VH-VL binders against p0dw94. Designs and how they scored, part 49

Target 1, 243 residues: p0dw94
Amino acid sequence: PAGTPAGAGASAGIGSDTGSNASEDSDMFPTIVFGDTVIERKEYVAALKAQHGAARLYFRQTYGVDPAEDGWDKAHDGEVPCRWLASRAIDELRRRHAAYLIGVDLGQVADDSYASIVARMEAVNSGNAELKSDGGIVYGRTGFDIDSYLSYELSALKNAYTGDESNPGMSLSDDEVRRYYDEHDWTKDGVDGKTPLDEVRGNVKAQMRSERYDELVSQRAEAIDVTDLPWDALYRFTAGRLG
Key: E = the ipSAE of ESMFold2; O = the ipSAE of OpenDDE; V2 = 0.75 times the mean of E and O plus 0.25 times the DockQ between their complexes.

## First folded at step 20 (VH-VL; framework fv_ucenprubart)

Design bb2 (at its last read DockQ between E and O 0.74; V2 from the best seeds 0.79)
Fold by OpenDDE, last read:
Structure bb2 (fold): chain C 243 residues (1-243), chain A 119 residues (1-119), chain B 108 residues (1-108)
Amino acid sequence: as target 1 above (243 residues)
Amino acid sequence: QVQLVQSGAEVKKPGASVKVSCKASGYTFTSSYYMHWVRQAPGQGLEWMGLINPSQDWTYYAQKFQGRVTMTRDTSTSTVYMELSSLRSEDTAVYYCARGRLFSYFDYWGQGTLVTVSS
Amino acid sequence: EIVLTQSPDFQSVTPKEKVTITCQASQSIRNYLLWYQQKPDQSPKLLIKKASKSFSGVPSRFSGSGSGTDFTLTINSLEAEDAATYYCHQSFSLPPYTFGGGTKVEIK
């Protein structure tokens, strides 16, 4: 008896903005603001998508339940998947905005708004298109979508910050580097023993600066107050996008 | 309860160095908190000097004090030190250590250390 | 570097009167303004965080307001114990940090 292949369970993705007539109230994105920066619906939805897999994994590992199958609004030991996901999405946005605000402090970007990010992306894309039309060589990516551009620009901001020793935390003494080296593994695949410091000094410094930068971003993210956000409305919106 | 206890008053001559200590207690010394140094000349306002991250052991100084100030920490005693060299009469002030996180506030302050620079 | 300008430098006020102190930032700091109180021969103490949130243990007569570049500390009904110097400080940016010049409040 040929076992009927178990139907590929349709991965209930985050519903596309295609207006199914779900109740008018569930589709309205609440106004959420980080300080004086308004968070856009598209920005939040993108963050939800980015954290969707992590949410499913968390509930599977913690409770043995997949929210995509059992429901995103079902509570497990006091945790609700849609609320957990919403919170994670907000945290991701806080980190992103924190990184951009560090860039603002350094004069690298004008503000942390989603609109300004999109505008910069479009400018880069347009410039690359023009260069290509003129027979120029575009090195690297010829065009960005918003996710790829965010990744690119955030990396650029990080590199700019960590590349300047005058920035807070980026000056490293020899003693600090030595201590960090001693506390971490610097083995190469296929090579026995710890690689001498003189051979990995640049990598050690780069890693130290990266970690310090990430800590700064984290601290700044935490400083963004989200206690007064319309969480109930946000949860409803999130739930409406799920399943 | 969180406490910051500073060393006693100092009298120094011009050109000398002074080292002020700040002992922290009541919290995890190597947590996400920074230790800041702020001074106040007699009858004047507050002036931020710099900070130290006790956990990661990095410092950042105000430009005015660069080359003259050194901040260090001893994790075994939960103590932060501020050393100021090439002292001038204008360095006469009460020096405070203050606990704080970046992008946040100074929640606890030391009692202050008077440093007098006189000929 | 963000500069904070306080006004006035000095106030002599009768008990039970209202005190108003202003702080202006050289650029927008959103709501990341702090107010400190320093009594004579004491260390500074935090009064207000995030422009308008009172710190723990702060009397209700103290309030903060403002956003962007313009901020105000208000003492509703001054008490004798409120004789102090008040400083504004910003927590928006990376270091270096600066304080406002301070406002000394004395009791008449």
Scores: ipSAE 0.875, ipTM 0.948, lowest interface PAE 0.5, mean pLDDT 93
Fold by ESMFold2, fold request of step 21:
Structure bb2 (fold): chain C 243 residues (1-243), chain A 119 residues (1-119), chain B 108 residues (1-108)
Amino acid sequence: as target 1 above (243 residues)
Amino acid sequence: QVQLVQSGAEVKKPGASVKVSCKASGYTFTSSYYMHWVRQAPGQGLEWMGLINPSQDWTYYAQKFQGRVTMTRDTSTSTVYMELSSLRSEDTAVYYCARGRLFSYFDYWGQGTLVTVSS
Amino acid sequence: EIVLTQSPDFQSVTPKEKVTITCQASQSIRNYLLWYQQKPDQSPKLLIKKASKSFSGVPSRFSGSGSGTDFTLTINSLEAEDAATYYCHQSFSLPPYTFGGGTKVEIK
């Protein structure tokens, strides 16, 4: 579908009579579902914040404007910054939920819901607090916030996938490792020419596995259909949180 | 327009091998699409054999065919190959190549290649 | 592996009558269920994706429903050209993949 340009002057200087009830509609997060999984307001807002800088960079480079200064709801050749940002935030969530869905398929997690992730984080935090209070050893971080827990758990899911050669794409033959090495630049500082494969074989394999996993996540993300989301409501919510 | 054109019918003896080709056109061969192989014995249903990622050059085979099937690709001719070895009479089937992303549908199919294995 | 069980195996139906085909998955595949149509000596053709979404160019008499483990393909008014074998397929899991056993629909 085509984007809708914002009307000039219809919003500017008009609105002094609107009460807090209009703000409640703008602040109401619509029901967003990826398949069977509810998308929580908090994870969407976090995705908006994570993509905020990318939106500013894109509009600056493409149109010479900064949405943080020029407004998030003004169209520029048919592109509206808050709608661009909303779409980007949804795409970020698709990729994260896709990684979790791969984990679901492999029996590593029960589901991809944000609520489930928060519950696991809180259980880990409670367990670490008890262990520390009892004088036990707690390795690594003793308390996660949601961002650090997501990073930790996503990394664990990826490591579990790439570390098991029985998983699709993770069995690497000598021939395919050599072909990958031949097709890429493996220059090391202080070494003339390509670093020999025998010296970088582990790095080559790790990069191959990482790229294949990331591609599988991308494939899974594309399968999360977002066409039927309540985009107008989501755009209104997003616009209400910006500026 | 996307097209998948397979090599012609083959007659083989038990114990031989067969190599079926599938030439793709009308799209970027090394894009995000996988090539799957699906066979169908006479009067029987569809049976998935495996896949190849032509861009990343990796394969995954159904366990039933592990050790007997090899899938390869040639990016210069946009062609995928499926080779099945140690043929038995039970391998008599029409073999299809089919294009699709993972977690999604097969949107284009080859015309099929009949492989007949007879003593 | 996710096993897909189709029923019935065979159905002989007079023109203009309703055809119902079921597919049951051995575990939840959410809405990742596909329906294919295959006519004699032809390659399969996609009818329904995501359990209920018609593929481009598919006649409106074809519809799909279901989620989780239980799915249905319906042909609301059978036409002569609909005589074919119908297969369900799931796209939820990583490889390997499996098709349902098929349902052959014939005109009485």
Scores: ipSAE 0.764, ipTM 0.895, lowest interface PAE 0.9, mean pLDDT 88
ESMFold2, look of step 20: ipSAE 0.694; ipTM 0.866
ESMFold2 (binder alone), look of step 20: mean pLDDT 91; pTM 0.909
OpenDDE, look of step 20: ipSAE 0.872; ipTM 0.944
ESMFold2, fold request of step 21: ipSAE 0.759, 0.754; ipTM 0.895, 0.892
ESMFold2 (binder alone), fold request of step 21: mean pLDDT 91, 91, 90; pTM 0.899, 0.905, 0.899
OpenDDE, fold request of step 21: ipSAE 0.872, 0.871, 0.870; ipTM 0.946, 0.944, 0.943
ESMFold2, last read: ipSAE 0.750, 0.735, 0.749; ipTM 0.889, 0.885, 0.888
ESMFold2 (binder alone), last read: mean pLDDT 90, 91, 90; pTM 0.901, 0.909, 0.896
OpenDDE, last read: ipSAE 0.867, 0.865; ipTM 0.943, 0.943

Design bb3 (at its last look DockQ between E and O 0.79; V2 from the best seeds 0.72)
Fold by OpenDDE, look of step 20:
Structure bb3 (fold): chain C 243 residues (1-243), chain A 119 residues (1-119), chain B 108 residues (1-108)
Amino acid sequence: as target 1 above (243 residues)
Amino acid sequence: QVQLVQSGAEVKKPGASVKVSCKASGYTFTSSYYMHWVRQAPGQGLEWMGLINPSNDWTYYAQKFQGRVTMTRDTSTSTVYMELSSLRSEDTAVYYCARGRLFSYFDYWGQGTLVTVSS
Amino acid sequence: EIVLTQSPDFQSVTPKEKVTITCQASQSIRNYLLWYQQKPDQSPKLLIKKASKSFSGVPSRFSGSGSGTDFTLTINSLEAEDAATYYCHQTFSLPPYTFGGGTKVEIK
């Protein structure tokens, strides 16, 4: 007897921007500004989508509840899933913008605005399309969507930053490297014990630089003040987007 | 309460080195705060010298002081040190340690340490 | 390196008068401008953060404004205790950090 394949449970996604009849007031995206940068609705919604799974996982692990089933507005020990998700989305945006601002400061990118990012994406896509038409080999996706492009560009920024020893934190002394190596476990597949420093020195440095960059991004993200954001309006908006 | 307490005044000869200490208290020393050093020559403005991250010991120095300045930390005593070598008369100044996160502000300052370089 | 230019270098002001100090950045620093007050023989004290937000314990007579390249510190009614040197400082850029040249305010 051929066992019937278990039906792929429909992932209750964040509702598409298409206007279901939720009350006109709940659908208004509040003005959100990070310093001088306006956060666009699309950008925020994308961040919500990115953090949606993490929010569900957090509440399942912490409280044994799934907000998608039990409700996003129900409080659990003082925590409300929609508020938690909104906060996480804002934090994600802060980190993203922080990374871009570092890039702007170094002249790696011209602007951190969402519109500028989209423009760069379109330029890359157009260039790739042209190359393809000319018989060129386009390595990877024929076209970026915004999420894939963000991932790509942010990685590129990080690599560019960490690849230049003149950047703050990227110069590493032998003593620092040795200390870091001593404080961490370095295992190589097929080798028992700690791999000698000379064999992993490049990896050690790369990891150190990566971590220092991440800390820098975190520091800059924290410097983006979000205390005065219209949080209540943002929570309402978020709740309205959660099915 | 957060406090930064610096070592006492120093008098040095040209060519000598000076090491100023800054003891931090009232917060987690290896938290996300950096320690900055700022100096002020008599009757002059503030000049940023460099920073140290007490958590991972990385430093960044202003170009003017590169090769002459060394910042270190001792986590066991929650103390940061600034050593300046090859002292010149122009290095006569009050030296301040200041706590601050990057891209933010200096919220707490030491009382300052006068370093006098004289022949 | 971002250069901060303060103006004026010196002001002698009668008590209760309004004091205005300007700070101009060589490039946009958005709102990442700080104002410090330094009294004689004292360490600098933070007055204003993020160009316009008062730090805790700062009297209401102190206010900051501006964005991008042009910033202003205002003392609405000068008190005798406000005799000090004021410095602008930017934290938009990666290190190194820079200060303005300072503005000394004296009481007439």
Scores: ipSAE 0.812, ipTM 0.915, lowest interface PAE 0.6, mean pLDDT 92
Fold by ESMFold2, look of step 20:
Structure bb3 (fold): chain C 243 residues (1-243), chain A 119 residues (1-119), chain B 108 residues (1-108)
Amino acid sequence: as target 1 above (243 residues)
Amino acid sequence: QVQLVQSGAEVKKPGASVKVSCKASGYTFTSSYYMHWVRQAPGQGLEWMGLINPSNDWTYYAQKFQGRVTMTRDTSTSTVYMELSSLRSEDTAVYYCARGRLFSYFDYWGQGTLVTVSS
Amino acid sequence: EIVLTQSPDFQSVTPKEKVTITCQASQSIRNYLLWYQQKPDQSPKLLIKKASKSFSGVPSRFSGSGSGTDFTLTINSLEAEDAATYYCHQTFSLPPYTFGGGTKVEIK
């Protein structure tokens, strides 16, 4: 359904808490493209913020260090935290752009560009502001930030895909559903053993469709070739923002 | 060294079925790679038939073959199978298995299996 | 379904001459166009991916160009070993995937 999704909050504090650092970083951001689509500095920085905690957790669990306290530039068994974070941010962007490219295939959006997403968000925000000014009632979010708009729109793209059986992978035979049910645990309170398929068929189908969509997104993301990105420049930009 | 080895040539009558095997080696069979099937009628071009994900048995078939084709796999032998039923003379072709991710190229191909459908 | 139309169907070419093969898509596939080479009694081999990026080990005389709906494979100086049938293939769409009809190139 078309609701305001639960927001993916902005990661705190990376680079954005220093005015001079932000301007300097903009001057050094390399040209990054996924196929034909330009990657904007703002979407990359947002991806860094979103993956910041994952980087800290990974290095803590793997090496017993916290890059936020011990430094982002120090190698640990050949892994450098700022480079690990940069790679993960690029992979997050690959998955997001891949989901939008599936939408392009189906005529749901014109392209996967960040600029197009921002333009749609701003149009919605402007419309809601005018409605409130006229005394109208606006349900849901009255103003999106980019993180909340992305969460909303990505959910809408997935729901549109999985809700249409004509889309590849979304038509499920009874035999496929039975096999999936047999290979997975289906429990509920008050039932010893597996819940009968007839009681969970809708849930089984929804999970299958969700997993098939996520697999399609993952496969399309892998088709976005990032081997020839200006990685050295991207690493330098990333290190400069982490301090 | 990735290798895809297919079963031998088959001669069938109209209305019969054929099951072609493709044994994979040199890579992780249950990985992110799919197995595609592509056929080529004598003197004609390449025609994509469908795919299977060996890790979870997910299949998708071209509409032309829907209802006549079945793709399966056996993870213990690293083998995929393509079965085409209700054969017609126009199904005479070389059938190839090919490895590839979705949205990407096919990097390794089997040697091909000639299936001849004749009265 | 995206239809790929190749031209010409057949070309007989003197060695060392330039060969040009075209592929037209029924709708935009951006740069998601591949070129395969198939020699007699062999499986296809990848030459070009992403319209213009050469696959590993492909001689530099092979090049690809184009985007959107119009694509070209060029063999700058034809060698005897290049006698083969060439196919375009698109990977932009969700399954199903499609191939062009092929272009047979022979040595005069």
Scores: ipSAE 0.576, ipTM 0.816, lowest interface PAE 1.9, mean pLDDT 87
ESMFold2 (binder alone), look of step 20: mean pLDDT 92; pTM 0.917

Design bb4 (at its last look DockQ between E and O 0.84; V2 from the best seeds 0.74)
Fold by OpenDDE, look of step 20:
Structure bb4 (fold): chain C 243 residues (1-243), chain A 119 residues (1-119), chain B 108 residues (1-108)
Amino acid sequence: as target 1 above (243 residues)
Amino acid sequence: QVQLVQSGAEVKKPGASVKVSCKASGYTFTSSYYMHWVRQAPGQGLEWMGLINPSNDWTYYAQKFQGRVTMTRDTSTSTVYMELSSLRSEDTAVYYCARGRLFSYFDYWGQGTLVTVSS
Amino acid sequence: EIVLTQSPDFQSVTPKEKVTITCQASQSIRNYLLWYQQKPDQSPKLLIKKASKSFSGVPSRFSGSGSGTDFTLTINSLEAEDAATYYCHQSFTLPPYTFGGGTKVEIK
């Protein structure tokens, strides 16, 4: 007897921006500003989508509940899933903008606005399309969507930053490297014990630079003050987007 | 309460080195806070010299002080040090340590250390 | 490196009068300007953060405004205890950090 394949449970996604009749008031995206950078609705919604799974996982692990089933507005030990998700989305945006602002400081990118990012994506896509038409080989995706482009560009920014020793934090002394090596475990596949420093020095430096970059991004993200954001309006908006 | 306590006044000859200490208390020394050094010549403005991250010991110095300044930390005593070498008369100043996060502000300052460079 | 230019360098003001100090940045620093107060023989103290937010314990007579390249510190009614040198500071960018030249405020 051939066992019937278990039906792929429909991932209850964040509702598409198409206007179902939720009350006009709950659908208004509040004005959110990071310093002088306006956060666009699309940008925030994308951040919500990115953090949606993490929110569900957190509440399942912490409280044994799935907000998608039990409700996003139900409080668990003082935590409300929709508020938690909104906060996480804002934190994600803070980190993203922080990374871009570091890039702006160094002249790696001209602007951190969402519109500017989209424009760069479109330029890359257009260039790739042209190359393809000319018989060129486009390595990778023929076209970026915004999420894939963000991932790509942020990685590129990080690599560019960490690849230049003149950037703050990227110059490493031998003593620093040695200390870091001593404080961490370095294993190589097929080798028992700690791999000698001389064999992993490049990896050690790369990891150090990566961590220092992440710290810079974190520091800058934290410097973006979000205390005065219209949180209540944002929570309402978020709740309205959660099915 | 957060406190930054600096070492006492120093008198040095030209060409000598000076090492000023800043002992931090009232918070986790190896947290996300950096220690900055700022100096002020008599009757002059504030001049940023550099920073150190006590957690991972990386430093960044202003270009003017590159090659002459060394910042270090001792985590066991929660102390940051600033050493300035090849002293000149123009290095006569009050030197301050200041706590602050990057991209933010200096929230706590040491009391200052007067360094006098005289022949 | 961002250069901060303060104006004026010096003010002698009668008590209860309004004091205005300006700080101009060589490039945009958005709203990340800081203001410090330094009294004679004391360490600097933070007054204003993010161009317009007062730090804890700062009297309401102190206010900051501005964005981009142009910023202003205002003391609405000068008190005798406000005799000090004021510095603008920026930490918006990666290091190095810079200070304005300072504005000394004296009481007439």
Scores: ipSAE 0.846, ipTM 0.931, lowest interface PAE 0.5, mean pLDDT 92
Fold by ESMFold2, look of step 20:
Structure bb4 (fold): chain C 243 residues (1-243), chain A 119 residues (1-119), chain B 108 residues (1-108)
Amino acid sequence: as target 1 above (243 residues)
Amino acid sequence: QVQLVQSGAEVKKPGASVKVSCKASGYTFTSSYYMHWVRQAPGQGLEWMGLINPSNDWTYYAQKFQGRVTMTRDTSTSTVYMELSSLRSEDTAVYYCARGRLFSYFDYWGQGTLVTVSS
Amino acid sequence: EIVLTQSPDFQSVTPKEKVTITCQASQSIRNYLLWYQQKPDQSPKLLIKKASKSFSGVPSRFSGSGSGTDFTLTINSLEAEDAATYYCHQSFTLPPYTFGGGTKVEIK
């Protein structure tokens, strides 16, 4: 089986928060703000890394080129790979910040800032290390990196939202559940045709709630206005990180 | 050109119900836009009543109207309906439909439907 | 639920003079404050989004400012066609959404 190798290539610099492979001007991260929240260089670089493969796939499929080989700055019918990637990274950050903003509205977190998330992660890591040194038992991960902590906390936010019927969208009427069940495939081994609603009602409701939560996040992400960002400066920074 | 065209004025007795329609045109009805309902009693301010997502029929109602309001849609006619039951004189108002995403502004409004509850 | 408190309820203003309308939110709504204009016998129309951004086709004499809990709509030189009721509206929270009580502006 072929692994998914992340290896040496033109993109080695994008995995680092340090400015290797970039000039001092290109290494200057512009001030990026989502409403009241500053976007940190580290979270932007992480989003670039996460979307790097999607950019390579898109340009291969659309233009027959690989930006990692052909360059991230070269235009292909008006599309420039580093600019495409920058826009994609901003959209991913919008979705994450939107999920945190829903959490803010419900009092689950203080704000959507990256610094606040890092501080919580560090507090958890320190507390777990302290507990272990005193002979205590730590259930779950004993040390997070930022990617694993984000995944953990985002899942916790979603579970808290969908598990409370008082939250908007989470109270489901019998009619709504029946209509959703009728529109979807509900099979299990040993049962011909659709599994009866009464046997899968919990699964139907859980899927409905998950989809409604994801819709709420998508709606809030769209409300984060990015039209006035310093896009030219962001593109230059991105090109420098990739070159 | 986006348009929201509402049904005509209604006069009702206390205890009756009313069903107001809002026909949408000029955009994809089953899109990411929700339809909101807002009412305005004579000489009073705007009061949000609830919303419906025309694409999946999800509804959410302000607590004040819970149990009395029902919002539905008909995708074949691109029409949203708001039904208010057990009418009282204080339900006399102009009822508006308004298009908007969640967490955002209402960009198009219907012309309003006057519902008068008397006697 | 977030309460929006508008002031004043009513203003009668000489043409060409400045109109100032305030809206105070019961908790921070960042910049998710909207202003609507409603002329007599008409549906409301969006004027300002995100506290300070004019909607398409809105005359430049209208401006919005503020963030957090304190917001202001300004008409810097009142025209006759500006006689209307103005409402603030917040879009920060999950539903339910809320409106301010309105400010009726008349030409003196």
Scores: ipSAE 0.569, ipTM 0.805, lowest interface PAE 2.0, mean pLDDT 87
ESMFold2 (binder alone), look of step 20: mean pLDDT 91; pTM 0.915

